# Ledger of designs, part 174: VHH binders against q96fz2

Target 1, 269 residues: q96fz2
Amino acid sequence: CGRTSCHLPRDVLTRACAYQDRRGQQRLPEWRDPDKYCPSYNKSPQSNSPVLLSRLHFEKDADSSERIIAPMRWGLVPSWFKESDPSKLQFNTTNCRSDTVMEKRSFKVPLGKGRRCVVLADGFYEWQRCQGTNQRQPYFIYFPQIKTEKSGSIGAADSPENWEKVWDNWRLLTMAGIFDCWEPPEGGDVLYSYTIITVDSCKGLSDIHHRMPAILDGEEAVSKWLDFGEVSTQEALKLIHPTENITFHAVSSVVNNSRNNTPECLAPV
Key: E = the ipSAE of ESMFold2; O = the ipSAE of OpenDDE; V2 = 0.75 times the mean of E and O plus 0.25 times the DockQ between their complexes.

## First folded at step 10 (VHH)

Design O26 (framework vhh_8pnl_2; at its last look DockQ between E and O 0.54; V2 from the best seeds 0.00; counts 0 for: pae E 6.8 > 2, unsure alone 61.1 < 65)
Fold by ESMFold2-Fast, scan of step 10:
Structure O26 (fold): chain B 269 residues (1-269), chain A 120 residues (1-120)
Amino acid sequence: as target 1 above (269 residues)
Amino acid sequence: QGQLVESGGGLVQPGGSLRLSCADAGFTFSDYDMAWYRQAPGKERELVARIWIGGSTNYADFVKGRFTISRDNAKSTLYLQMNSLKPEDTAMYYCAKPYRYSGSTPLDYWGQGTRVTVSA
């Protein structure tokens, strides 16, 4: 998973993340660094994306079921990284394979500290190889959405005007991530960065790409992944597997260039 | 009474220019795609121009080359620079958020409008 869309305005995104804590109390996640949130139809590695994580990471004795929402850099910078420029990291940490997560120091160490997060997106993009041509076909991949009287069909959307109905009650994609905290050697603010855990593709996506993000389908899975105070690493890793509850449609080549940041990136073709 | 407040309309002669402004009292202006719509006398409300969160712009054919949409995220303000104005540009101009989201009301995505009259 190397490209996502997360375009919901901050207040809309916050409401879309409404949840219940361990006591059953309805809550909205509390923001850290809200001004660093940068909505986009076409997010690439090294940009910031919103993630959910346990309040206990920031506040001693906090209820570990309470959630913070924070923008984090996509592309995990390990806490042990010694150079001054994170872009000089020679390892690709955009994704973390589920089968080697406990073997790789960059991921095993933060995972052992409970640094689990849920990466939020409208959906993600993948490029299907086409025989006989160098051009790949991009697809937008997302949770099935509940149709309402106000909702237009995503596959039938033919103009930007039709998209205004698509985002009503949009169910955000919730992907399992691992984050770490890096302190610049020369001083400065702590950098929070994350990686998306990947698994083998499900049957529904196998013709598009051989890998997919580990998707946490539903609030029970999301809660258990985030709650590092009550759920051990071993138990949390049981949540990491392919999901069939996913849908997709083909999109235009506009999305190929990560500098293109318009609704055309998501529009069906 | 809503969060979007338009200004800058007025009476101008054909060939003249006006700059419309739309101030968003909300905190999250920079997160929203923004648009200008207009409603001419006896017509339906129609899209004039859009500006996306990434800064890309899109224009209706009838204003392309004459109007420029822009935004200042630090000031939470949307602009429409209108050049080479024609009598057929006479309309009430509305600032809008082109996409509607859960929990929105009409006042969240439409301004009250500012009147533009192009006549001798």
Scores: ipSAE 0.480, ipTM 0.772, lowest interface PAE 2.3, mean pLDDT 87
Fold by OpenDDE, look of step 11:
Structure O26 (fold): chain B 269 residues (1-269), chain A 120 residues (1-120)
Amino acid sequence: as target 1 above (269 residues)
Amino acid sequence: QGQLVESGGGLVQPGGSLRLSCADAGFTFSDYDMAWYRQAPGKERELVARIWIGGSTNYADFVKGRFTISRDNAKSTLYLQMNSLKPEDTAMYYCAKPYRYSGSTPLDYWGQGTRVTVSA
């Protein structure tokens, strides 16, 4: 996964992340560093995206089932990194393969510390290789959306007008991530950064791309992944597998340029 | 939810100029794509201009370079500079956050509108 969309306003995003804590109380996640959130239809690595994480990471004795929402840098910077510039990392940390997560120190160490997060997105982009050509067709991949009687099937949203009506109740894609905290050698603010765990693609997506993000489907999966106080690493890793509960549509080549930040990026063509 | 309030409308002669403003009382103005719409008497509401969160803009065909949409995120204000106004531009002009339709009742994040009259 090298490109996502996360464009919902902060207030809408917050409401979309409503949850129940372990006591059954309805809650909204609190924001940490909300000013770092920059909505975009076209998010690339090294940009900031909002993630969910347990409150226990920030507050001693907090209920580990409580959630915080925080913008973090896409591309994990390990805590042991000693260079002053994160861009000097020689290995790609945009993604973490599920099969080697325990083999790589950069991912194993923070995971062992319980540094699990849920990366939020409208969806992610993948490019299908066209047979016989160097051309790639981009696709937007996301959770199936509930058909409200008035909202035609998102897939059949033939009109830009129908597409606009869908975003108020948009079910966000929830991807499993690992985050770490890095202190710059020269001092300054602690950098929070994340990697997205990837798995082999489901059957439905296999013709588009052979890999997909590990999607946490449902509140239980999200809760267990986040709750590092009650759920062990071993148990959490059981949640990491392909899911067939996705849909997709073809989009324009506008998304190919990371500078393009318009709804045209994710609109059906 | 912040209320959108339009201002700057009025009576102007053909070829004149107006600058419309839309103030958003909300704290998340910068997170929203914004647009200007207009509705003439007996006509349907139509899009005039859009400005995306990334700063890109789109204009209706009838604008033909006469209008400029802009935003000041620090002031939570949307603008429409209208030059070379024509009688056909006479309408109620509305500011909107076009992508928010809450489920059952389209809470139209619409302002109350500001009236523009172009008359000799």
Scores: ipSAE 0.741, ipTM 0.867, lowest interface PAE 0.5, mean pLDDT 91
Fold by ESMFold2, look of step 11:
Structure O26 (fold): chain B 269 residues (1-269), chain A 120 residues (1-120)
Amino acid sequence: as target 1 above (269 residues)
Amino acid sequence: QGQLVESGGGLVQPGGSLRLSCADAGFTFSDYDMAWYRQAPGKERELVARIWIGGSTNYADFVKGRFTISRDNAKSTLYLQMNSLKPEDTAMYYCAKPYRYSGSTPLDYWGQGTRVTVSA
């Protein structure tokens, strides 16, 4: 998992993240650093994407079921990293394999601090390798969406009303992540960064790629993953497994170039 | 958020140029894909040009090569540079940002429009 779409305006994204806290109160997540949100149809590692995390990470005695939404850098920079430049990190942290997460210091340490997050996207891209060729077929992969009479089709953008219908009430993909906080040795802002946990692909995706992000399907899974005040690391890791509740369609090679930021990246072909 | 004010229309001769502007008083202008539409008397509104949040553009066939859509996110302003204008381009021109929140339908995502008249 190395490419996503997360293109909604922040106000639309925020409303899509409506939730209930432990007491049943309807809430929206509170933003941190909203000006760092950069919507795009084609997000790659090192870019910022919004994640959800517990309010307890920011406020002593906060209700750990309350959520913050914040942009974070994709590609976890461990808190113990000593160099001034994150590019000097000698290993890839864009993804974290679930089967080795407790063996890797880069992931074990922040996980032990309860630094669990939910990575948000419209969906993710994956490339299918064909046997006997170096050509790859990209797919856009996302939660099944409930259509209403008011909803439109992906790619129908002839008017504002049609485009709104495509994305109205879009169910955002919710992926399990781990984050860390790195203080640059020269000073400056603390860097928040994340990795996406991966698992073996479900049967439905196995012909496309052998790995998939660990998807948190439903409010209970999302709440338990975020709530490090009440859910232990060991219990949280039970949430990490493949899901079959996923759909996909083929897209054009426009998405291959990460500089292409257009709806064509996710349009069906 | 969502209030749009078009300007820059007027009367021009065939072959002339105009630059339309659309100011957005909203604080999240840069989050939105934007578009220009037009409506001539007796016709339906039709797409003229689109600009995506990444800066890529798309144009209706009838205006390819003559019009240029652009945006300035720092000024929260969308533009349409119209060159080589023809009498067929006579219409009200509207800017739009196509998003609506569930349970919200901002009344001003189509502005009042600005009139372009191309006549000798």
Scores: ipSAE 0.061, ipTM 0.538, lowest interface PAE 6.8, mean pLDDT 85
ESMFold2 (binder alone), look of step 11: mean pLDDT 76; pTM 0.776

Design O27 (framework vhh_8pnl_2)
Fold by ESMFold2-Fast, scan of step 10:
Parts: sequence; C-alpha cells; structure tokens
Structure O27 (fold): chain B 269 residues (1-269), chain A 120 residues (1-120)
Amino acid sequence: as target 1 above (269 residues)
Amino acid sequence: QGQLVESGGGLVQPGGSLRLSCADAGFTFSDYDMAWYRQAPGKERELVARIFIGGSTNYADFVKGRFTISRDNAKSTLYLQMNSLKPEDTAMYYCAKPYRYSGSTPLDYWGQGTRVTVSA
C-alpha cells in the first residue's frame, strides 16, 4: 500500500470518526496538530495522513479507550535514528510486513511500547500488472458503502459528477498502523511517523495485487488495536489478517502522478 | 461548519468585468474543494468553476477563457474573476463547498448568492 486518498475536510473527517469509549459514551476524537492535516485525493509516502491513537499515549492516567486524531508522516522514522534528515533513513518504512513485524527492530520496538494506530483513508490505490505488459491499471479500493435512496452506490455511479455526492456518509477505510516518535538531534518538534502493516491479499484482490493493508473491519477491531492499555501486543496482532470485506473499481491513469490532486483520481473509469 | 457569504455582484454592460468574492467564516476553508455555481431565472443551477484543495482548477466550457477561479486560504476567501461578460451570464451566483454530512441524503453547502446582471 503506497498510495491513498484522504480528502475529507477536517470537520467531516472528525464526524466520520465518532465512536464509543469503553463506558459506552459517545465521543469524537480530539485533534492534535489539526493544522498539519492536509486532505488529498492522492497521498504518497512522506506526506501526512490522519491516524487514530489512544489518548493514553499523551496523558499518563488517561482512559486508554479514548481516542486522539493526529496527522503523522507516512514512513516510520525510528526513535533510534541518528541523522538530522529523516529522508536519509536507508530502510523503506512505508509498509511493514505482518509476517516479519517482530523481527524488524524499526517495528518491534514501537510495538513493544504500545505504539499502535489506525490509519484513516477514503481508500487506497493499487496498480494491476498484466504478465508481459509494462502498463499498469490503477484501482481505487475501499470498504463497501451503504447505498442511499438519492445517491447511488459507489460502484454503480452513473456519472462522475454524482461521485462527489457520495462522501456525506462515507465509511472510512481503517488500516492497522505502527507509529514511532523521533526527536531531532538538533532540536525541534518531535516527529510522529507511521507505517501501514501489510498482509497477503484476499481472494477478491488477488488479481489486482499480491499484498494489501491489514484492514480493521469494524469498531470492535479498531478499539482493540488502539487500546494498548488493555490489549497486549500478542492479542492485538491476532487482528492482523486479510479481509474480504472490500470493493474496488478501475480509475484513470491521472492518479499515477502523485502531484495530481483532484476527484478524477478516484472517479470510476 | 462555516457560513458562506458572497459579494461583488451587480449590473454591468456587455463586455464588462466583475470580481465575485465568497468569504467562509469557518475554520476549515483550506480543506474544501470549492465551486461557483449559477442559476438563471427559471433554469437549473449549473456548475461554473471548481478549485480543488491542491489549487488545480476546472471550468465549464461556456466560461473557459473568460472566468478565473482562485482562492486565498489565509483569508478563507474564494474568488471568481469574470471578464468579457455576456447577457447569457446573467444569473444568481452561488459559492459552494460540497460536503455537509447531514444524514442519508447528500447535500451541498450553499451560500446566499450574489446577483449578476449583464444588460445594455
């Protein structure tokens, strides 16, 4: 998973993340660094994306079921990194394989500290490769959406213009992530950065790409992944597996250039 | 979240120019794709121009080359520069941010509108 869409305005995104804490109280996640949120139809590694994480990471005695939403850099910079420029990290930390997560120091250490997050997106993009062909077909991949009486379902949209209206009740994709905190050696703000855990593709996606993000399907899975105060690393890792509860459609090659940031990137072809 | 307020409309002769403004009182202006629509009396509302969060723009064919949409995120203001105005441009002009998150039916957020009349 190397490209996502997360274009919802901050206020719309916040409402889409409404949740219940452990006591059953209805809540919205509280923002940290909201000004760093940069919505985009075409997010690449090194850009910031919104993630959910437990309030307990910021407040020693906080209820671990309460959620913060914060923009974090995509591409985990380990806390032990010694250079002054994070882009000089010689390891690609955009994704973290589920099967080797406990073998890689960059991921094992933050996991041991409970640094689990849920990466939010409208959906993600993958490029289908045909055997013997250099050209690849991009697809936008997302949760099945609930159909409304007046707006068509995403996959059945009859025109690109009507696509814009489906966002009012969009179910955000919730991907399992690991984050870390890096303190620049020359001083400055702590950098929060994340990686997306990846698993083998489900049967439904196998013709598009061989890997997929570890998707947390539903509030129970999201809550358990975030709640590092009550859920151990061992228990949380049981949530990491492929899901069949996804859908997709082909999109225009305009998405290929990460500088293109328009609804055309995710509109059906 | 924000309230949209259009201004700058008025009466102008064919070939004249007007600059429309739309001020957003909300905190999240820079997060929204923004649009200008227009509605002539007795006709459907139609898209005039869009500007996306990345700064790219899109125009209806009937205004391309004559109108320019722009935004100032620091001032939370959307603009439409209208040149070479024609009688066919006579309409109420609305700015919109298209996300309302208001339940089962998708709704666009509309401003109050500003009237543009192009007449000899």
Scores: ipSAE 0.443, ipTM 0.733, lowest interface PAE 2.4, mean pLDDT 86

Design O28 (framework vhh_8pnl_2)
Fold by ESMFold2-Fast, scan of step 10:
Structure O28 (fold): chain B 269 residues (1-269), chain A 120 residues (1-120)
Amino acid sequence: as target 1 above (269 residues)
Amino acid sequence: QGQLVESGGGLVQPGGSLRLSCADAGFTFSDYDMAWYRQAPGKERELVARIHIGGSTNYADFVKGRFTISRDNAKSTLYLQMNSLKPEDTAMYYCAKPYRYSGSTPLDYWGQGTRVTVSA
């Protein structure tokens, strides 16, 4: 889980995140630092991605069921990190294994503070090893998309031209994340950064890769993961498991180079 | 989210001008595209103008060159400058945040409207 697509324009992304708070009020998430959101078909670690988190992290008296959307750096920088350059962190925090999350200081401490977030993406990429060649086959992996009045259900068999028309009603992938806040020792802006929790791959993805992100399937799971004011760490961790509600299709090797940022990265081959 | 409150409507003669305002009491105004709609008596509600977060605008053909949509994010206020008003512009004018389109339930935020009457 080291490459994603999140290319929706800010307004489309915001509408795709419509939700209901604890009082039953329909809402859109409020943005923090919207100018730091950079749409891309090919997001790698150290870039910013949009995450959902509870409004209570920013406002003392806020309803913990209300949501903020904010760009955060992919690659968690622990609050205790004392060097001036976060890129110098010597261990990889792009992903956090579900089986050791309560044993690793970098993840246990922010998790204990309720620093749970939902990482948003169109989908993610994985590379399948192919026998008889040194090349790997990339796949784009995403939630099954619902049939609309316009085009019908989206699947692997649809033409590349039809893929440009699906984005208005796209169901975003919602991955369980942990974030932390780091203050530079020499002063400057607080850095918000996150890691994606990973689990064993489901049956449907086992031939592509042995690990997958912990996907929160549906609003009940998303709400419980975000609501650190009402849902304990122990209860929230029960949401972390593989899911079969996922689909995929093969994509071009164009995606292999993280500098390539075009629709060709996720178009079916 | 806050309530959207329109103002500035009134009675004007053909060829006159009005400036409509829409105040958002919430703290999320700058996060959203905003729009003006209108509804004449016995007619369906129709889009008049839209302004995106980045400032780009779209207009219905029947108001192009006559109406100007603008926003002031510091004041959380949306405006519609209406020039060269015609009797057919007579309607209730509503500001709105965009509908969230989904396979099930669309969501939107509408104000109560402000009345514009253009007559001699």
Scores: ipSAE 0.005, ipTM 0.181, lowest interface PAE 12.7, mean pLDDT 83

Design O29 (framework vhh_8pnl_2)
Fold by ESMFold2-Fast, scan of step 10:
Structure O29 (fold): chain B 269 residues (1-269), chain A 120 residues (1-120)
Amino acid sequence: as target 1 above (269 residues)
Amino acid sequence: QGQLVESGGGLVQPGGSLRLSCADAGFTFSDYDMAWYRQAPGKERELVARIYISGSTNYADFVKGRFTISRDNAKSTLYLQMNSLKPEDTAMYYCAKPYRYSGSTPLDYWGQGTRVTVSA
């Protein structure tokens, strides 16, 4: 997973993340650095994306089931990185393979500290290699949306105008992430950055791409992944597996250029 | 869309059992987490039990070990098996689909409730 859409206005995104804490009270996640959130139909590595994480990461004695939403840099910068410019990091930390996460120092160390997050997106993009051409076919991949007359039911046959109405009730894609905190050697603000854990593709996606993000399907999985105060690393890793509860449709080549940031990027063709 | 209809409430002696049912006439039952809430006179509504789309369950501490929530997606029906009932369990019981899973907009599918009275 190397490209996502996360275009909802901040207030709509916040409401889309409504949740219940351990006591069963309905809550909205509290924002950290909300001004750093930049909605886009076409988010690439090194840009900021919103993630959910436990309030306990920021507040001593907080209920670990309470959630913060914060923009973080896509592309994990390890806490031990010694240079002053994180863009100089020589290895790609956009994704973290589930099968080697405990062998890679960049990932096992923050994971051992409970630095689990849920990466939010409308969906993600993948490019299918087509036999007989050098062109790749992009697809937008997302949770099945609830079937109602107008809300969240979308398909390849829907007109572009009908897409505008689905966002009020859109079910956000929730991907398992690991984050770390890096302090610049010369001082300055702590940088929070994340990686998306990847697994083998499910059968439904195998013809598009051989890998997929580890998707946390539903609030139970999301809650357990975030709750590092009650759920150990070993137990949390049991949530990391392919899912079949996913859908997709082909999109135009407009999405290929990450500078294109319009609804056409995810509209069905 | 649909209407939630609760049934199965009644008067029972302490230590007795009741099974509550909630039928959803709609077509989206299997897409949502479902819950049972209760409200005693003069009290706020409180969560009793929740069942997720996965089939996993969550219970309030005051009913753990006594109540069992279950669902039948083919019948679009939610159940609450209530054992070892106590006078403190006396309340109006509501099934609820109070908000969309990972969604921002609460669904207004609260039933009218079914009354449970636990008394000698």
Scores: ipSAE 0.000, ipTM 0.131, lowest interface PAE 17.3, mean pLDDT 83

Design O3 (framework vhh_8pnl_2)
Fold by ESMFold2-Fast, scan of step 10:
Structure O3 (fold): chain B 269 residues (1-269), chain A 120 residues (1-120)
Amino acid sequence: as target 1 above (269 residues)
Amino acid sequence: QGQLVESGGGLVQPGGSLRLSCADAGFTFSDYHMAWYRQAPGKERELVARIYIGGSTNYADFVKGRFTISRDNAKSTLYLQMNSLKPEDTAMYYCAKPYRYSGSTPLDYWGQGTRVTVSA
């Protein structure tokens, strides 16, 4: 997974993340660094994306089932990284393979500290290789959505009103992530950064790409992945597997350039 | 042009079987992923099964093991074999090209639907 859409305004995104804690109390996640959240139809590695994580990471006595939402850099920078510039990291940490997560120090160490997060997106993009050419066909991939006659569709939208109807009750994609905290050696703010765990693609996506993000389908899976105070690493890893509960449509080549940040990026063609 | 035409729906008793067909008259059938959706009375339209260009298939949990999607590229026809039908399967069944979001736009590739009724 190397490109996502996460375009909802902050307040809409927050409401889309409404949840119940362990005691059944209805809650909204509390923001950390909300000014670092930049909505976009076309998020690439090294940009910031919103993630959910347990409040217990920030408050020693917090209920581990309570959630924080925070923007984090996509591309995990290990706590041990010695350079002053995170972009100089010699290996790609955009994704973490589920089969080697316990073998790689960059992922095993933060996972052992309970640094599990849920990466939020409208959906993600993948590029299908076209036979006999170097051209690739991009697809937008997302959870099946509940539709009403008022909700409309993701199409070539003729008006802003149609786009508002599409996103009004959008079910966000919830991907399993691992994060770490890096302190710049020359001083400055702690950098929070994440990787998306990947699995073999499901049958439904196998013709598009051979890998997919580990998707946490439903609140029970999301709650167990986040709750590092009650759920061990071993138990949490049982949640990491392919899912068939996914849909997609082809999109135009506009999405290919990560600087393009318009609804056209995810509109069907 | 592109017109999808469904057939094969009907009234059956619980435990019965039906085979739905969808003919694609207007587009290059073999170059497109295909899907079956359904819409039950008072409910939203939902994905039942997909079949991709390469022949891979995907099923909703509520039909897995009972329904089989298949395609015949030479005939430009999509099929849905439905076994062990339940009253909960009662719906209008729609043929669609899933590379487009299912929607109300004039450019969506939807059929007119075929009605399946499973009566106790």
Scores: ipSAE 0.000, ipTM 0.085, lowest interface PAE 22.9, mean pLDDT 82

